VHH binders against q01730. Designs and how they scored, part 6

Target 1, 276 residues: q01730
Amino acid sequence: SKSLKKLVEESREKNQPEVDMSDRGISSMLDVNGLFSLAHITQLVLSHNKLTTVPPNVAELKNLEVLNFFNNQIEELPTQISSLQKLKHLNLGMNRLNTLPRGFGSSRLLEVLELTYNNLNEHSLPGNFFYLTTLRALYLSDNDFEILPPDIGKLTKLQILSLRDNDLISLPKEIGELTQLKELHIQGNRLTVLPPELGNLDLTGQKQVFKAENNPWVTPIADQFQLGVSHVFEYIRSETYKYLYGRHMQANPEPPKKNNDKSKKISRKPLAAKNK

## First folded at step 16 (VHH)

Design y2
Fold by ESMFold2, fold request of step 19:
Structure y2 (fold): chain B 276 residues (1-276), chain A 123 residues (1-123)
Amino acid sequence: as target 1 above (276 residues)
Amino acid sequence: QGQLVESGGGLVQPGGSLRLSCADAGDTFDLYAMAWYRQAPGKERELVARITYEGRTNYADSVKGRFTISRDNAKSTLYLQMNSLKPEDTAMYYCAATLYTEPWDLPSEYDYWGQGTRVTVSA
């Protein structure tokens, strides 16, 4: 492998737009001399390092379209991350984030946001998070969400939403506003009912994916899952189900207890780590 | 996710070339990381090449310099150009797709698979 100094020099000298510094034991981006002088680069990969923070200097890389911090120990992001106005793909998966910085939703071109395997919950999202209306894929799997904010309905360009292995006790009715959705993953949560508005979506066709296993569904819904996903959608569209849902919400039952075994949250991480 | 359908396999002489294609009938091809895997008779399925949704490629050591993975998002098609084919490359070749944005080489990380196309390299 090339040294970090050599990678920076070659990118500068040959005007290489893509720089891959993955798996280099990097603890601080500030230790990589000349990194922030590479204003021409459109892609920076820093996956599988030991980063705990991201310095504000990241904003100097103004032409970035792809920024990958997968599998680090990042605890905080600078507010300047949102000044990367050309950014289309941001990967922050497998980190230690418990909050996102204020103003995070100011990126106007972001299409893919990977936040899988962090310590995020519904209180971690800044007020303008749902201004990310260009998102086509949002990965929130393996976090600590108990609810999904109603403003999710503002992300009308979403085609993929993954909420696998959280602690969700409900989905908001605004999920039904995501009319471009092709894949919805809600497996491994604490969901007992589905909002009838989910029935507004077409998730049962050959081109669509709906995954909802490993949830404590109420018996009427569980029975439909045994027949197949199309039966679930037919049922939740029915007046019979609207009545059930209304009664369930009125009864306000105690949510199912959390699973103290966190293996569901990290079910994919141990397998992914074996490829290193 | 639509159906992944491989094509382009066949019989070829050692030293020859083939180009495999994998068509995705779905609407979200450009959001997937994609891979080619192969399985020889009696052997384990192994990664041949992978390409992320942002275009980063990775190859098995046994095929580096001979095989090239590429994707055409406008045509929703994944390709594998195979040059300098050897008898050891004989296998069923599978197209795979994953939602995982940083995939590694484990087959269990791939959510969607094609039925495969056979490549036979024999004198």
Scores: ipSAE 0.595, ipTM 0.818, lowest interface PAE 1.5, mean pLDDT 88
Fold by OpenDDE, look of step 20:
Structure y2 (fold): chain B 276 residues (1-276), chain A 123 residues (1-123)
Amino acid sequence: as target 1 above (276 residues)
Amino acid sequence: QGQLVESGGGLVQPGGSLRLSCADAGDTFDLYAMAWYRQAPGKERELVARITYEGRTNYADSVKGRFTISRDNAKSTLYLQMNSLKPEDTAMYYCAATLYTEPWDLPSEYDYWGQGTRVTVSA
């Protein structure tokens, strides 16, 4: 494999818009000499490294459309990441994020946001997170969400929403406002009921995906799942269900217990002590 | 589930070429990482090539320089151009997709599979 120096030089000399530095054992972006001088690049891949932070210098890469940090050890992002105005794809999957930076929602063109396998919850999101109205895909699987904020409904261009293996106890009714949604992944949560408003969506067709297994559904819903997803949606659209749902919600039942031992998550494992 | 449908398989002589296609019926093709797998009789399914949603490609050593994986997002179609085919390339070829933005190397990591298309390389 080419040295990091050579990659930087080649990109500069040949005006190559794509730089792939995946699996290079990089611990700091600052250690990559000349990286931040590559203002012409549109794609930077730093997946499968050992990054613990992203320096504010990332903002110097003004033309980035794709930024990939998949499978690192990033615990914190700089606020400057939101200054990347051309950014369309941001992959932060499989890191150690417990919060997103203030102003994160200021990205104007972001279409894909991968946040799978982090330590995020509803409190981790900045106040302007749901200003990311250009999002087509939001991956929040394998995090610690108990509540999905109702502002999710503001992401009107969302086509894929993955919430797999969180701790969700409910879905907000505003999920029914996601009229472009083609795929909804909510399996592996603590859901007992579905909001009737979900029935406003078409997720039962051959081109759509609705995954909702491994939830403690109430019996009426569980029975419909046995028949198929189409039956579930038919049922939740019914007046009978709306009535039952209302009563259920009024009763304010205790949420199901958390069953998943998330302590074994990679994102929660101690970082190997830097052998000083 | 967005049905993946492979086509383009057939009988070809050694040294010949084939182009496989995988059509995705879904509307979110461009958001998936895609791969080609193959399974020869009596052998395990093996990764042939993969392509990320970003367009980054990776190939098995056995097919490097001979096979090219590509995608047309406008057509929601994945391709595998196979050149310089060898008898050992004889297999059922499968298209696979995953919602992960990063490609995975294990079949279990893929969410969707096609029915497969058969490629036979024989004199």
Scores: ipSAE 0.584, ipTM 0.806, lowest interface PAE 1.0, mean pLDDT 92
Fold by ESMFold2, look of step 23:
Structure y2 (fold): chain B 276 residues (1-276), chain A 123 residues (1-123)
Amino acid sequence: as target 1 above (276 residues)
Amino acid sequence: QGQLVESGGGLVQPGGSLRLSCADAGDTFDLYAMAWYRQAPGKERELVARITYEGRTNYADSVKGRFTISRDNAKSTLYLQMNSLKPEDTAMYYCAATLYTEPWDLPSEYDYWGQGTRVTVSA
């Protein structure tokens, strides 16, 4: 019921730190008069709009701790996004990103990064991406990853890693370095084997979650999943499995064929379907 | 996400108040969107209120102005303050948590559920 102009004026006049401009049909942040003058704000919500880009002016909002672009049509981010040094939560879910800008990993305080429902793959990540060592939650579900880079092991504060519904053919051994991990979601991929180092993690307890269904697991692993997740972890920790895994990797078998239709993925749908 | 445990339900007269609590035994409470759902006998679960990990709230139209959702991340506890209770509010109330940072209203979008606490509003 309030106009964008009124929202900006009220924030300035009353020093309101949180601004919600969701579902306003905004096509450009530059069209919101006075938005970038709100240097005091700590939270900006622009979800459910029609943004296709984010202007470099976003860096003028120097006190942002929460920035939410969920459900837009953003295809590219400015390099200046990483100059938001107080940013703790960045939501870019349900957009059209196929790359992240150079220097993206220089955000020193980022705790939550939502990238679900984009067009990202392992080549989309800039060289310093894994410097985001403050991350506690990383959501990469519904993207196009075929591998997870070994540098994932540098994110030692991760508690949640979601890779659901990608095209993963393997997990790196460095996954075992994520000793704070409480939840790992790898369902809906092309995984046939697990690295034995995953067994270093405690993901079978009452406070932990491991979801791995809808993968073409080799029979010895599939049999353990039928018995339960604790049996999977017991098996991959065994010397028998470590030996067989080594043989499997030496053989370098062809990965399972892709059989998931991604043409209907929300990040690739027409504007009318995507923005509702 | 640990086990979600609701408390605070009971029998209340119309116009009365109750405060529901949901304790999370896990270590990641502050990373989830949380919600209260309710289910009357023979009905499907329906959203009552939700709160994002950064504190944004939404309410079903039937409870707006009467119910308040809140969270205390330091205590890993979700709350529902229920005022001006009506017989139509009689239901099993469930605490739920989700990985989605922008959840929709459907129960299928919530990954973790408590066992529920009964609220009965009758004369």
Scores: ipSAE 0.602, ipTM 0.819, lowest interface PAE 1.6, mean pLDDT 89
Fold by ESMFold2, fold request of step 19:
Structure y2 (fold): chain B 276 residues (1-276), chain A 123 residues (1-123)
Amino acid sequence: as target 1 above (276 residues)
Amino acid sequence: QGQLVESGGGLVQPGGSLRLSCADAGDTFDLYAMAWYRQAPGKERELVARITYEGRTNYADSVKGRFTISRDNAKSTLYLQMNSLKPEDTAMYYCAATLYTEPWDLPSEYDYWGQGTRVTVSA
């Protein structure tokens, strides 16, 4: 029964650090009177609203550690979002982003970045994106990536990387530099081979997760998946596979066809159509 | 994420209390949203409580004010404090975890499940 006005006033009066405005039909953060005066808050949840943009004023919330915009209609972010120096968790999942703002990688403490279900590809990432070396979890599922930049190897603290349901045709060898990785999700792509360097990682134990189904794996790899993921990792570590992978990459084969029709994905519909 | 293991179930009289624990052996526990589900005989699993990675909690109407979900990320453990227990709380209780940052009430949204711990409330 609390109105947005009451939520703001109560946070101010009681110095409450966590504000949850989810599922309130909010179309603009600027329409929430007094929101940006709450300099004390450490957590702001605006999930399940109707935001199409985020104003530069978000930078006034200097103590934010958690900022959640899940399930909105956001098409762009202000460059000022990277000035949130205490931000550890940023959720932008289920939006309409096709790019990230210049300087986005300047967030010095970011640990969790959720970008699932947007319109991002490898060209959407700003030049300093891989300066986010504090990241422990990166969710890029349900986007349009065809490659993953080699600089992914600079994110050495990653424990979870999800690339599920993209259009990936390859993984860079630098994936093998992610020695803290515990979960890798690459299911639902166009992958035919794995880089041998993936074998540097231990993703087959009880504490680890490796998901790679729904890819057009070449027969030697598909056969190993039938035996189990541990067999896949044993195989890609072998000298036999390293030779075959080298020959495969030298041949530069034509990538498999895209099978998915993404035209009905809500993030790709015109804004006028989405308001119906 | 490692394997989820529940403990703390048992027999208790109406009005009593129990504290359930769910341990995760991995070091990614703090990156998941977590939930407790329960299943009485002949019933489907139902949400009891959930806690997001940001710490936001939600409860089923039937347990509001009586149960408290919490997490200790340093010990990789999820808790359910169950007070004022009623016979209808009798069920197998399951710990669940998800990569989905905004889970709904459906069990299909949870990626990882424990084996369960039994709670019996009887006179």
Scores: ipSAE 0.567, ipTM 0.805, lowest interface PAE 1.7, mean pLDDT 88

## First folded at step 17 (VHH)

Design z2
Fold by OpenDDE, look of step 18:
Structure z2 (fold): chain B 276 residues (1-276), chain A 123 residues (1-123)
Amino acid sequence: as target 1 above (276 residues)
Amino acid sequence: QGQLVESGGGLVQPGGSLRLSCADAGFTFDLYAMAWYRQAPGKERELVARITYEGRTNYADSVKGRFTISRDNAKSTLYLQMNSLKPEDTAMYYCAATLYTEPWDLPSEYDYWGQGTRVTVSA
């Protein structure tokens, strides 16, 4: 494999827009000489490294459209990451994020946000997170969300929402405002009911995906799941269910217990001591 | 549930070429990572090539330089151009899709599979 120096030099000399530095054992972006001088690049891949931080210098890469930090050890992001105005794809999956930086929602063109396998919850999101109105796909699977904020409904272009293996106890009614949603992944949560407003969406077609297994559904809903997703949606659209849902919500039942030992998550494992 | 349908397999002579296609996803195709796997008789299923939703490609060493994976998002179709085919390439070829942005090398990580198309390379 080419040295990191050579990759930087080649990109500069040949005006190559894509730089792939995946699986190079990189512990700091600052150690890659000349990286931040590559203002012409549109794609930077740093997946499968040992990054613990992203320096504010990332903002110097002003033309980035794709930024991939998949499978690192990133615990914190700089606020400057939101200054990347051309950024369309941001992959932060399999990291150690417990919070997103202030102003994170300022990315104007962001279409795909991958946050799978982190330590995020509803309190981890900045106040302007749901200003990301250009998002087509939001991946929040394998995090610690108990509540999905109602502001999710503001993401009107969302086609894929993945919330798999969180700690969700409910879905907000505003999920029914996501008229472009084609895929909803909510399996592996603590959901007992679905908001009737979800019935406003078409998630039962051949090109749609609705995954909701491994939830403690109330019996009436569980029975419909046994028949199929189409039956579930027909049921939640019914007046009968609306009535039942209302009564259920009024009763304010205790949330189901958390069953998953989150301590086993990769993102929570101790960082391997730097072999000095 | 999404369905993948492979086509383009057949019998070819050594040194020949085939183009496999994988079409129709009951899922948002352009946001999925895709892969070709193959399984020869009596052997385990092995990764041949993968392509991320970003268009980044990776190949098994055995096919590198001979095979090309590509995708047409407008047509919701995955392709595998196979050149310089060898008898060792004889296998059932499967298309796979995963919602993961980084495809892993494990078949269990894929959400959707096709039924496969047979490729036979024989003199």
Scores: ipSAE 0.533, ipTM 0.785, lowest interface PAE 1.1, mean pLDDT 92
Fold by ESMFold2, look of step 18:
Structure z2 (fold): chain B 276 residues (1-276), chain A 123 residues (1-123)
Amino acid sequence: as target 1 above (276 residues)
Amino acid sequence: QGQLVESGGGLVQPGGSLRLSCADAGFTFDLYAMAWYRQAPGKERELVARITYEGRTNYADSVKGRFTISRDNAKSTLYLQMNSLKPEDTAMYYCAATLYTEPWDLPSEYDYWGQGTRVTVSA
């Protein structure tokens, strides 16, 4: 393969807009000489490296539309990440994030945000997170969310929401405001009931996906899943279910116990550990 | 629930070319990673090429330089241009799709599969 020096040199010399530095053992972006001089690039891939942080210098790459940090060891992001005004796709999957920086939601063009397999929960989201109203896909799978904030309803352009393998005990009624949603993945949580407002969405059609297995559903819902997903949606739209849901919420039952061993999640963790 | 439909397979002489197509009418096609797999009789299904939703490609060593994967998101169609075909390229070719943003080489990573199209190289 080409050295990092040759990759930077070729991009600069030939005005190449896309740079792929995946799987190069990079521990710091500051060690890649000339990287931040590539102000012309629109795509930077640094997946499968050893990054632990991202320097503020990332903001110097002002034309980035795609920034991919998948499978690193990143623990924090600089506040300057939100200065990337053209950013549409940000992949931070398989890292060590437990917070997102203040002001993260000020990126107004972001369409895809991949945060799968981090250490995030509902307290990790900055106050303006839900200003990311251009999002089409939000991947929060394999994190530690127990609650999905009601402000999720502000992401009205969302087409894909993946919450697989978290610790969710409920979904907010505002999920029913996501009228463009085509795919909802909530498998592997601690969910017992569905908000009736989920019935406002059409997730059972030919081009839609609803995955909800591996949850401790109450018997009336579990019975409908045995008949098929379309029966679940028909049921939660019924006045019978709306009444039962209201009584369930009034009873405020203790949430099911957490699984203490996260190594048994059905996530991609073992595949990522193999290295390419 | 979306379905993948392959076309463009057939019989060709060694050194010939074929272009495979895979159509999907999904609303979110441009957010999926796509791949071509192939399976010769008595062999396991193997990766031929993959393309991420961002457009990054990867190829099996046996086809690198001869095959080109591409996608047209406006038409929700995946392509495989196969040049310099060899008898060992004879197989059933399958289109596959996944929501994983960084798919690996394992078939289990792919949720949606086509029925396949046959490519035969030799008389």
Scores: ipSAE 0.623, ipTM 0.821, lowest interface PAE 1.5, mean pLDDT 88

